# Designs tried in a protein design chat: VH-VL binders against q8wwc4. Part 24

Target 1, 195 residues: q8wwc4
Amino acid sequence: STEEKPQQHQKTKMIVLGFSNPINWVRTRIKAFLIWAYFDKEFSITEFSEGAKQAFAHVSKLLSQCKFDLLEELVAKEVLHALKEKVTSLPDNHKNALAANIDEIVFTSTGDISIYYDEKGRKFVNILMCFWYLTSANIPSETLRGASVFQVKLGNQNVETKQLLSASYEFQREFTQGVKPDWTIARIEHSKLLE
Below, E stands for the ipSAE of ESMFold2; O stands for the ipSAE of OpenDDE; V2 stands for 0.75 times the mean of E and O plus 0.25 times the DockQ between their complexes.

## First folded at step 8 (VH-VL; framework fv_burosumab)

Design n5 (at its last look DockQ between E and O 0.46; V2 from the best seeds 0.00; counts 0 for: pae E 4.0 > 2)
Fold by OpenDDE, look of step 8:
Structure n5 (fold): chain C 195 residues (1-195), chain A 118 residues (1-118), chain B 106 residues (1-106)
Amino acid sequence: as target 1 above (195 residues)
Amino acid sequence: QVQLVQSGAEVKKPGASVKVSCKASGYTFTSYYMHWVRQAPGQGLEWMGLINPSGGETSYAQKFQGRVTMTRDTSTSTVYMELSSLRSEDTAVYYCARDYWEGYFDYWGQGTMVTVSS
Amino acid sequence: AIQLTQSPSSLSASVGDRVTITCRASQGISSWLAWYQQKPGKAPKLLIYDASSLESGVPSRFSGSGSGTDFTLTISSLQPEDFATYYCQQYDSYPTFGPGTKVDIK
């Protein structure tokens, strides 16, 4: 009995060198400092970013499947209502392009962090996250003006053509005493798909 | 040249309070955070808390909440750390350390030894 | 709290030796790590920030590397004044320190 050695799937790590704006990086650093200093000492921007990446993959997949009921606890009600209308009207290929596989997320960046108080004195933190991911969805090049087409060869498999897409998700958390410390998604944008 | 000069060594009894000062010079005092870090004899470093540049906001480690008070006097460029209800375990060298919104410390005071003994 | 460990806890080396100290975080902290040198009876001195950035005035024989959970401080050629205890410190969350590594003369 020839024990077939499990083929080590060489995960080709595509290093997308995203030029992060140095100014944005400094801003993110300062604001992250403020969060653990005054709101949550256990806050970790690194851990948050990893969680956000997972949330993005999950939520984007649900959106592509039009499973809006499953998003009610994750996405703000106002945003979800607008998304339901927009996503439902999309062609199937565009819907498919919304879905991001976690393994196909090539770059994650922290955008702007906002700390604000509402009129009732409630404290909120918003963190904008930007994601770049590869999709196999066949979207006409005319619709995706400026999208980079990449040929990805995974091991001995046939060269697949994938397009690079970007999405922005804004995460919000209320830091009022007695409120559950959960992050919710307050804004969703998919460049060229959902604006 | 940036300098942080702390007050002298203190000997206290259990249950007493101690107030350590840190006088800053050589930079814009109101632009930097000040942290306090302590080190028990032969042990590592332990973060206690921070005070913001204006002196209006503080953040303390959970371990010291209710016992530590940090204050700032802009007129004298001095930061204070007061620790109450002292215990033998509070015997340590206490350091003030400067931070510019980064979370690491570029300048340190010389340290103040606080001994708590019955 | 993010916990840091250091390896080794102590080492003996000679002048001119290459010395390597490792710091490991309990979770990913990106590059938010600093290294300090402390001599007996003195305050810590900042050597490296952001995992690999050399603080102004620090000799070039000191270097830092690493990201995520594993970090390294390297002294390319140990000098007599380098015998001290070295601490790593993370600032991805509220500040915590490693237990320290003592570098003694062989």
Scores: ipSAE 0.774, ipTM 0.897, lowest interface PAE 0.6, mean pLDDT 91
Fold by ESMFold2, look of step 8:
Structure n5 (fold): chain C 195 residues (1-195), chain A 118 residues (1-118), chain B 106 residues (1-106)
Amino acid sequence: as target 1 above (195 residues)
Amino acid sequence: QVQLVQSGAEVKKPGASVKVSCKASGYTFTSYYMHWVRQAPGQGLEWMGLINPSGGETSYAQKFQGRVTMTRDTSTSTVYMELSSLRSEDTAVYYCARDYWEGYFDYWGQGTMVTVSS
Amino acid sequence: AIQLTQSPSSLSASVGDRVTITCRASQGISSWLAWYQQKPGKAPKLLIYDASSLESGVPSRFSGSGSGTDFTLTISSLQPEDFATYYCQQYDSYPTFGPGTKVDIK
């Protein structure tokens, strides 16, 4: 991927993690091994993925409630600033659709894992997580602008018809020696809602 | 055809050091990580650390940090593990074990008994 | 650290018996689990990786199952060469091993 941080327009030179073996293998196990071998022996991709699902449910709910002050500890500052403008301008039904209840997240997948060093030798790991979740919010797909988006509807008649939505959250942690081991959310995409 | 052959048994006194070798054959030495795992008599297995033979990069279990050093010689396809400041609880069989970047071990050396006695 | 337990710690069985050994992890490890066989005076030998994948050259009477925290190793019909100690090992993080299960004749 050419997009390392939100709103980064090639200001930062990046040095890809170099090994004698080809590093273009995208298998999650190999990348997870590299993280625990070189960055943090306690790192577990399984534990991370479980935590990322919880974080998505929590952050998406706060975002839907416009509780941006509570997001300052979780989301990169530049990303949060852009999100405030986008979320504030949404209709109420679209705001409600941002929230993902933990029990309604029906599919979670690990996307790209990026392992890199910057010009100053700071060590970073970015993990893209993709979530598919059900919502009861009424989203008038007719009012969305741009190209057609494939939609999957899982609900039928009764009072609780639901739509299936997707979101992608990119988590970033600096593994540089002496830096507090915090994950921050460096990119948020809610398909159809925050495009 | 993959084979890991370790150096012979050692008897040491407390406070000494030991250096165990592991010679690899039958595969591309620099394409696989080498780990060291030990087993005290009647006990289970304990991971000590790893080395990437390509560049010599190492990572050690916290318990052994400061006492263990792993090195390699690519010309002889050999990995070395040196454990210093030996104590009686270091009495164990020490194994080298091969790993293709995943963390499980498909081939093991025959083991090297190290006995530390007062 | 991810801790593994095994049950039972030992068992006695006859040739032809079906043997089941359980490994439990202190947290979810997906399918990142291997099983090893170790005979006295010998190095461990890999049997199973990724919880259920059989290593090349290992007899088909060995099988593994499970995901998350609970895993099993099964020997469908015990043979004389199967009397050994069996260890599970996780690799979701730095390697840790179960305490072993001894399979004896009696």
Scores: ipSAE 0.279, ipTM 0.710, lowest interface PAE 4.0, mean pLDDT 84
ESMFold2 (binder alone), look of step 8: mean pLDDT 94; pTM 0.956

Design n6 (at its last look DockQ between E and O 0.02; V2 from the best seeds 0.00; counts 0 for: pae E 17.6 > 2, placed apart)
Fold by OpenDDE, look of step 8:
Structure n6 (fold): chain C 195 residues (1-195), chain A 119 residues (1-119), chain B 106 residues (1-106)
Amino acid sequence: as target 1 above (195 residues)
Amino acid sequence: QVQLVQSGAEVKKPGASVKVSCKASGYTFTSYYMHWVRQAPGQGLEWMGLINPSGGDTSYAQKFQGRVTMTRDTSTSTVYMELSSLRSEDTAVYYCARDYGWYGYFDYWGQGTMVTVSS
Amino acid sequence: AIQLTQSPSSLSASVGDRVTITCRASQGISSFLAWYQQKPGKAPKLLIYDASSLESGVPSRFSGSGSGTDFTLTISSLQPEDFATYYCQQYDSYPTFGPGTKVDIK
């Protein structure tokens, strides 16, 4: 009687050793503190980060599909115009590589937070978010010099080769009385794909 | 040594105002945020608001907006909290608390000021 | 506003006992959580910050753990001076406190 050893579902814990610079972490906390202290009592940096992750996944997918009309409410007009030109000129494999699946985002970090006033006295907050995600897009290794190639085995499935990509999205919100409190994307960068 | 010394107990009638003081010593007064937290008898802690190091900016909990005023006197290293239109529900011990340094937790507390609102 | 709950609301323990108090947030707050001890007639005292960092001068028998929504304060061996009420406080947004946990002598 061959006792079938229970298949230990090896949960491959992807330990993304995010080298978060402790100094940057402290700075981010201080700046986040300033945001809820001066601008928004309901502001949560944790909730914002989670929302930003979702927004990144959604916006990056729309970009990959060249659905620019759907981005008009989410991305600043000036940025969207530039993106339309840049993304449209990309090869299909590069376009596909822009899309980040929410489940394939392996690391999220908060970059610089900026508070500034414009010439009209309007108050703005900018938060830079950095994302690292896996892509199955077939991009030649020569084009992505320095990108780490990972072999990911998900459960009992075949080993799939995925590339780790990074993207930076800057989120902006105006804190002026009477202005809708919506976050918009003021800058989009995809390392090695869309600069 | 960091010390926060608050003013003495107050007894007020409904509709009146109360102003509590918090004198700070033992550290650079103009470098730290100050918060106010209150505690009703037998109840938990409730955050009221904060004042920035320069005293130029304040942020109040929504519950107290329009009734609370926080001020700061750099020359005397004293922070003030004034609560107007007092109600019986405002009966509590009021604490000043120093922010560690822009983190949002409180490393030093005043001894507390009991404010009793009774008809 | 982020709401915090604590469990249990009260407990009775003996000197030397291991005591565990739980704090739960209504949403993710990362590690932005502090623990305070309050004795009757006294101001709260900071014990733990950033979920697991021990404040200077606090005995090592106190420890904090957790991230996201679930946090724990542990007293490894309860001492006579530890009978008090304990509060958790989040600062991911504007500060809010848990309802408190009273630790009484059995």
Scores: ipSAE 0.022, ipTM 0.617, lowest interface PAE 4.9, mean pLDDT 86
Fold by ESMFold2, look of step 8:
Structure n6 (fold): chain C 195 residues (1-195), chain A 119 residues (1-119), chain B 106 residues (1-106)
Amino acid sequence: as target 1 above (195 residues)
Amino acid sequence: QVQLVQSGAEVKKPGASVKVSCKASGYTFTSYYMHWVRQAPGQGLEWMGLINPSGGDTSYAQKFQGRVTMTRDTSTSTVYMELSSLRSEDTAVYYCARDYGWYGYFDYWGQGTMVTVSS
Amino acid sequence: AIQLTQSPSSLSASVGDRVTITCRASQGISSFLAWYQQKPGKAPKLLIYDASSLESGVPSRFSGSGSGTDFTLTISSLQPEDFATYYCQQYDSYPTFGPGTKVDIK
C-alpha cells in the first residue's frame, strides 16, 4: 500500500490536516472487527480503504466527464439519478474540480461504519470514506469555504496554485447469503461543489 | 409485514387542494424512498415524484412542479402528498409506493386514494 | 424523458397458453426495468425487477428477459388469475411507465 504524501517527496510545503478523531478511530476498529468476526473473515479495513481510494479516483473522474452510463454498476440508482441533475448543471471548472487524480489524494480516513438489517432480513454494511485531494482546476476562491490553498513548485522556478478539496463516499455491501458480494456507492458528497 | 395504508376518497372543486396521506408500517420508515403515482380512470400509471423520508428531500416530475408538495412525519411514519390548483383532469386514483433499496422500482403499494374533481 | 412502448396493447388467450408481452425503451436502459400486474380495482403488484429477477412470492410461470431497449414478459402457462393489465417501468432515469397490455382470458 502507499500513503498520499507526494508533496513531501517533491520538497513542497504541505499542511497536514487533522480530521481524525481518536475516539472515532477506536470506534471504527471495533466495527471493522465485527465485520471480520460475523460477516467476512477476509475483511480488512486497511485493504478496503486502499480499494476505496482507487474507486474514488475512478468514480470522481467519470462524474467530472458526465459519463453516468458507466456509473450504473458502481453507484446506487437513486444516488445516480440525483447526481445527473446536479453535475450537468455545474460550470465546467466545477466539473473539472470533481475529478481526483489518484496521485493527488493526500489523505484518506474512515468515517463511521454502520451494520444493520432491513425489514426483509437483508444484512447491510455501510462504510463512510473521506478523501482530501488537490486540484489545479480553475475555480473561484469564494466557492470553497474552509478550503486551503497550496503553492506547488513545478520544476525549479515554476509555481502552481492548488486547492485542497474534500469528498465523502459511502460504500454499501449486502452480506445476505446468496446475494452477489459487491460494494456499491450509496452516498456521494463533494466539498461545496455538489452542495 | 409491510403495509401502506392511504387516506380515504376525496371530492374536490376545481381550484382547491387535496392532501393524501400514506401511513407505513412493518419496516424502517426512513430507510426507503416513497413515491407517488397516479392513474386516471381507464388510463395508465403516471409518476408524480418522490420523498426521502430520512431528511425530507423531494424530487417532482416536471408536470407537477409548483403544484405538488410532499412531506413526511417520522413520528407517525406517514408521507403526505398535496396537489393544489386542482383541475378536472386531476381526477385519478393516487398511490403511494415504496422504493426498494433506493433503486427506483416499487415493491409495495398503498391501496390507492380516489380523488374526484367536480364542479 | 425515456419513453416506453408495449406490444400488444391487448390480447385474448386461453388457460394454458404461452403469453408474451414486449416493452421497448426509446434509449438504452441497461437492465433497469420492472414489470407490474394490475387487476381491476387493485394497486399494481411487482412481478419482476432488474429485467429478469422474480419478486418473492411470484409464481415461476412468470419470467422476464431482455436488456438495452427490448424486454419481454412471458407467462408460460396462463392461469385464470392472470387476467390483468401488465405494465413495464424503467428506472434508469426518473421513472416512466409503459402504456400497459391488457390480458383477457377466453
Scores: ipSAE 0.000, ipTM 0.446, lowest interface PAE 17.6, mean pLDDT 79
ESMFold2 (binder alone), look of step 8: mean pLDDT 94; pTM 0.952

## First folded at step 9 (VH-VL; framework fv_burosumab)

Design p1 (at its last look DockQ between E and O 0.82; V2 from the best seeds 0.00; counts 0 for: pae E 3.1 > 2)
Fold by OpenDDE, look of step 9:
Structure p1 (fold): chain C 195 residues (1-195), chain A 118 residues (1-118), chain B 106 residues (1-106)
Amino acid sequence: as target 1 above (195 residues)
Amino acid sequence: QVQLVQSGAEVKKPGASVKVSCKASGYTFTSYYMHWVRQAPGQGLEWMGLINPSGGDTSYAQKFQGRVTMTRDTSTSTVYMELSSLRSEDTAVYYCARDYWEGYFDYWGQGTMVTVSS
Amino acid sequence: AIQLTQSPSSLSASVGDRVTITCRASQGISSYLAWYQQKPGKAPKLLIYDASSLESGVPSRFSGSGSGTDFTLTISSLQPEDFATYYCQQYDSYPTFGPGTKVDIK
């Protein structure tokens, strides 16, 4: 019984110097401040970001496997219905490219935060999260115009070519009194894959 | 120069209320949040709550909910903190602290000692 | 609530010494950490914000470093006026403070 030594996935620290607009960063900070100040004192944007990263990895994997039933509690019904149609029609290599491994997520950024009240006085917070991850899926370069190709050498193994993909997930939570404090995914975008 | 000047020391009995004032000067009063932080003798710092620039919204620490009221008077550039149902454990120096939408405090009042004793 | 711890709780040092104080958060707080100096009978004074940004008017001998859960305040050469208690404060969530580190004269 050759005990397969767990391949120590060397975390390639890819420093993605994505200088987002400084103004957007300030706005994000201010809105995050407002969230813990007036909605949930226990809210942490850092913790949220980490949770969002995990959720993205999990949801993207389920999408790639077309396990839509398992997403019913995590993704808004309207979004899930649209995704089901789009994902099902994708080629297998594109489906595979949807899946993000948590260890291959190289960059996470917080996009726009929206705080709004509806006509009924219900309070909502939407947080857009952007993820960049590496995929080994063999997608034609023509389809991924503008995607950066990276050669990753893991130890003594052969140089593997990986492509950098991006995805955007919008998380929504209702902060109305008496409502279950769960985050749901209100929007999913995979650039170049789910158009 | 930015200045936060607080009211003088208070001595109260248990069950009473205390209202501390913080007068601001040297900056645009209606552009900054004001926080209250207290410090028991020989102890650390404890956040109590905040009031927004307009004075219309407040956020209190759970520990003080129902007992603390923060108000703001733009005409006098003064923030108030009222704490009711005082207990011996409320004996502390109370500070007002300025915040520009960040959550840290760049200017502090000199502090107001509140002593609760029977 | 995000809890902060500091190490050491107290230290004795001489003028000219390099002093290092650590602050640890119970969870990741990115760079949302400030450092304050407090002298007896006085209000806290802001030294560092965003983990490493020096507040205006603060001497350059003060510096902050760290991210995530572990942070450090360094005084490169301790001066007589630096004997005080130092507090870290996080603002990733509602504000909480470390217990403080007292720097005494040796």
Scores: ipSAE 0.774, ipTM 0.898, lowest interface PAE 0.6, mean pLDDT 91
Fold by ESMFold2, look of step 9:
Structure p1 (fold): chain C 195 residues (1-195), chain A 118 residues (1-118), chain B 106 residues (1-106)
Amino acid sequence: as target 1 above (195 residues)
Amino acid sequence: QVQLVQSGAEVKKPGASVKVSCKASGYTFTSYYMHWVRQAPGQGLEWMGLINPSGGDTSYAQKFQGRVTMTRDTSTSTVYMELSSLRSEDTAVYYCARDYWEGYFDYWGQGTMVTVSS
Amino acid sequence: AIQLTQSPSSLSASVGDRVTITCRASQGISSYLAWYQQKPGKAPKLLIYDASSLESGVPSRFSGSGSGTDFTLTISSLQPEDFATYYCQQYDSYPTFGPGTKVDIK
């Protein structure tokens, strides 16, 4: 459990545990093994996960700022085209809630990993990453039904109310010989903001 | 009872090839990866590559690419590792090691000494 | 490649001593670390997987801890049969091994 002592100078500790099934975690380890064994021996799921967290913070910020030109090389064209319509129509406070501050991403999990060949023989890996992050954006409670609300103690007894949001980003890389080794975001979901 | 039994010691000249066998028993041979790891005398452990015995697909460490070939025979539950163009630096004990798709090794063969000398 | 270092490279200890061996990875590897014991002329034997999980049949005096880049193998009360070389191995990427820690009689 989270502790906050009213009479002590504390940094607020916040722990959000497990939305992952332990059985799914075992499957993820096996699929990560297959990536380094057959696609890229230097691949590390741990290194990828750290990079994905950084990418999420960066891309979510650009998305909240409607900087779609900067997203064209990071996000699949089809996904970005659909997102432009959804994001442009959002109220400013919902747009601000899209942005995840790297320091306020409290939980990251690896979801499904897909390893496949398409009809042209191209080799692909898709990795679904799920992020839970805190926001100070003022979002009407009716829009975020069921969202968790936390009080965060800052320094000398100051209290800030924050909401916990989640997002799922699917990363894709083509491992076909001769293709540039880039990860592209092939799917973006922000719970209750861009569903 | 899981057991990995390797072929006997070999003495080779530089430029020759060696083929080491590893016979598995006590488990479903095609359900586990087999890796090869070597250890030069008085030195640490070095990963060489792997084979999936169900399909025969392989992956080799870059250092050995082009010199190593791993094969298997599912009817005898045996994996083979052949190393060609031997050099004196290839003198080592060669181990087969079993892995359930994780990358760590729960069972090891007894090792096969390969000595490369003129 | 993920490089592993071990400290110390060797140590001398008495039966009954508490022995601690460390392994450090060149980058975060989560908990994808195994420990092996190897006696002269023998194959390595798995002791610990997932940084802290004890392999079946391994005595409970062995324990592992750590995550990220820093890992520890501990032998709570050294026995005569524990004099050996100990290796860490990561499997977050293709397998690499630490250089080993030799534990000798003092």
Scores: ipSAE 0.384, ipTM 0.756, lowest interface PAE 3.1, mean pLDDT 85
ESMFold2 (binder alone), look of step 9: mean pLDDT 94; pTM 0.955

Design p2 (at its last fold request DockQ between E and O 0.66; V2 from the best seeds 0.70)
Fold by ESMFold2, fold request of step 21:
Structure p2 (fold): chain C 195 residues (1-195), chain A 118 residues (1-118), chain B 106 residues (1-106)
Amino acid sequence: as target 1 above (195 residues)
Amino acid sequence: QVQLVQSGAEVKKPGASVKVSCKASGYTFTSYYMHWVRQAPGQGLEWMGLINPSGGDTSYAQKFQGRVTMTRDTSTSTVYMELSSLRSEDTAVYYCARDYLEGYFDYWGQGTMVTVSS
Amino acid sequence: AIQLTQSPSSLSASVGDRVTITCRASQGISSFLAWYQQKPGKAPKLLIYDASSLESGVPSRFSGSGSGTDFTLTISSLQPEDFATYYCQQYDSYPTFGPGTKVDIK
């Protein structure tokens, strides 16, 4: 009955080294209140954020595999058309770095929330979500600004080398009366890999 | 010195309406949302809805849609809640409660007992 | 709708006791949780917001903790004025309240 599922795997905890903006946290809290107060009383920014994390893991994997047909239901058509050539042109190691395993997403942040009407009076909400995730993909450290390499210890004997990457996915929903209440991805940015 | 002072207790028959007032003082009335929350005797708390006193915009819990109306008068710093088609299960204490754009309530009125009986 | 439960439903305690009350949400609500104290015949009074932030003028013997689905209110040394009913409330969406925990004198 809910989209939130129990996670089975232990998450790796890391210090976030990216460009966080604490001013957006205050704006996010106020905007989340305005959404449930005026648009949908059942709206929960917490529930949305959990669903967005799952969507990010799923969509990023499909992008890395160039499975664009499966993305047509999840990503806005104009965005998907623009992404197809960019992703297909990436080296295999960069494509593999797009994929985020859900248990390797170490930090999730809610960015800007936009509430607006278009020229036809349609009501929209856009929510920017920022994700930091670990990858084993072989990306030359020299080519990635702001990347960090981490040694992940598995017990006393196992060491895995991981890199920390970030991505921003913007989710959009139309709240106009009579419209199906579905979120689509209206913008995809993978820092250092895609624009 | 924030104060929320509500109107007195009321006794009503089933099918009637009741209108409860909540007069605010000690703060800028139009800067805070006002909510209404009720509590049946010996029971917990139930949110009914909110009003933005600045524009008069409202949002109501689905359970009360069609039966509740919230209004305000900025010249007297007063909000009103009217509940129509009263039933015996509407017997409760009705509270106004102040909120600064968060959804939790830092100040409450003293409560207004509404009794619905034949 | 986000439903809240509280445990225990009631308890009896003596002045000076440490009291712990729990609140559980039906889904994750981050730290969007408040605690209220209500004495008989009185309006609720805010104690804690953001799960752990103490409201101005509330005694430091009250504290809150938790995030996600599980939250606690603790009274470190119960005083005579603390015998009341305590409610949790979430505000991650439209407000809903827990059923309350009554703290009685032993």
Scores: ipSAE 0.566, ipTM 0.829, lowest interface PAE 1.8, mean pLDDT 86
Fold by OpenDDE, fold request of step 21:
Structure p2 (fold): chain C 195 residues (1-195), chain A 118 residues (1-118), chain B 106 residues (1-106)
Amino acid sequence: as target 1 above (195 residues)
Amino acid sequence: QVQLVQSGAEVKKPGASVKVSCKASGYTFTSYYMHWVRQAPGQGLEWMGLINPSGGDTSYAQKFQGRVTMTRDTSTSTVYMELSSLRSEDTAVYYCARDYLEGYFDYWGQGTMVTVSS
Amino acid sequence: AIQLTQSPSSLSASVGDRVTITCRASQGISSFLAWYQQKPGKAPKLLIYDASSLESGVPSRFSGSGSGTDFTLTISSLQPEDFATYYCQQYDSYPTFGPGTKVDIK
């Protein structure tokens, strides 16, 4: 019985050199500092970013499948309602393009962090996360004006043509004392797909 | 030149309180956070808390919550750390350390030895 | 709390030696790591911040590397004044320190 050695899938690390604005980077660091200092000492922007990436992959897949009921606990109700209308009207190839595989997320960036109090004195933090991911969905080039097409070789497999897409997800958490520490998605944007 | 000068060594009994001072000079005092870090003899470093530049906001490690109070006097460029209900385990060198909203410490006081003994 | 470990706990080296100290975090902390030098009876001194940035006035023989969970402090050529205890510190969350690495003269 020749034990087939599990083919080590050579993870082709695509290094996307994102030009992060140094100013934005400093702002993000300062705001992250303020969060662990005054809101949650256990908060880690690094851990958050990793979690956000996983959430994005999961939520985007559910969106692509029009499984909106499964998103009710993860996405704000108002956002989900708007998305349901937009996503259901999309052609199938566009729906498929919404789905991001965790392994095909090539770049993650932290956008703006907002700390605010509402009229009732409740404390909120919003963190915008931006994702770049590869899709095998065949979307017409006219629709993806400015999108980059990449040839990706995964291990010993044939060269596949994939398109690079971007998405932005805003995560919100209430930091009011006594409130459950759950992150919810307060905004979802898929450039060129959900405009 | 940036300098942080702390008050002298203290000997206290269990249950007492100690207040350590840290006088800052050589920079804009109201622009930096101040942290307190302690080190028991022969042990590592332990973060206690921070105070913001204005002195209006503080953040304490959970271990010291309810026992530690940090204050600032802008007129004298001095930060204070008061620790109450002292225990033998509180015997340590206490340091003030400067931070510019980064989370690491570029300048330190010389340290204040606090000995808690019966 | 993010826990830091250091390896080795202590080492003996000679002047001119290359010394490497490792720091490991219990979770990913990106590059939010600093290194300090502490001599007996003295306060810690900042050497490196953001994992690899050399603090002003620190000799170039000191260097830091790493990201995520594994970090390294390197002294390219140990000098007599470098015999001390070295600590790593993370600031991705509230500050925590490694247990320290003592560098003794051989």
Scores: ipSAE 0.865, ipTM 0.947, lowest interface PAE 0.5, mean pLDDT 92
ESMFold2, look of step 9: ipSAE 0.472; ipTM 0.801
ESMFold2 (binder alone), look of step 9: mean pLDDT 94; pTM 0.956
OpenDDE, look of step 9: ipSAE 0.845; ipTM 0.935
ESMFold2, look of step 10: ipSAE 0.431; ipTM 0.784
ESMFold2 (binder alone), look of step 10: mean pLDDT 94; pTM 0.956
OpenDDE, look of step 10: ipSAE 0.858; ipTM 0.942
ESMFold2, fold request of step 21: ipSAE 0.000, 0.000; ipTM 0.490, 0.496
ESMFold2 (binder alone), fold request of step 21: mean pLDDT 94, 94, 94; pTM 0.955, 0.955, 0.956
OpenDDE, fold request of step 21: ipSAE 0.853, 0.863; ipTM 0.941, 0.947

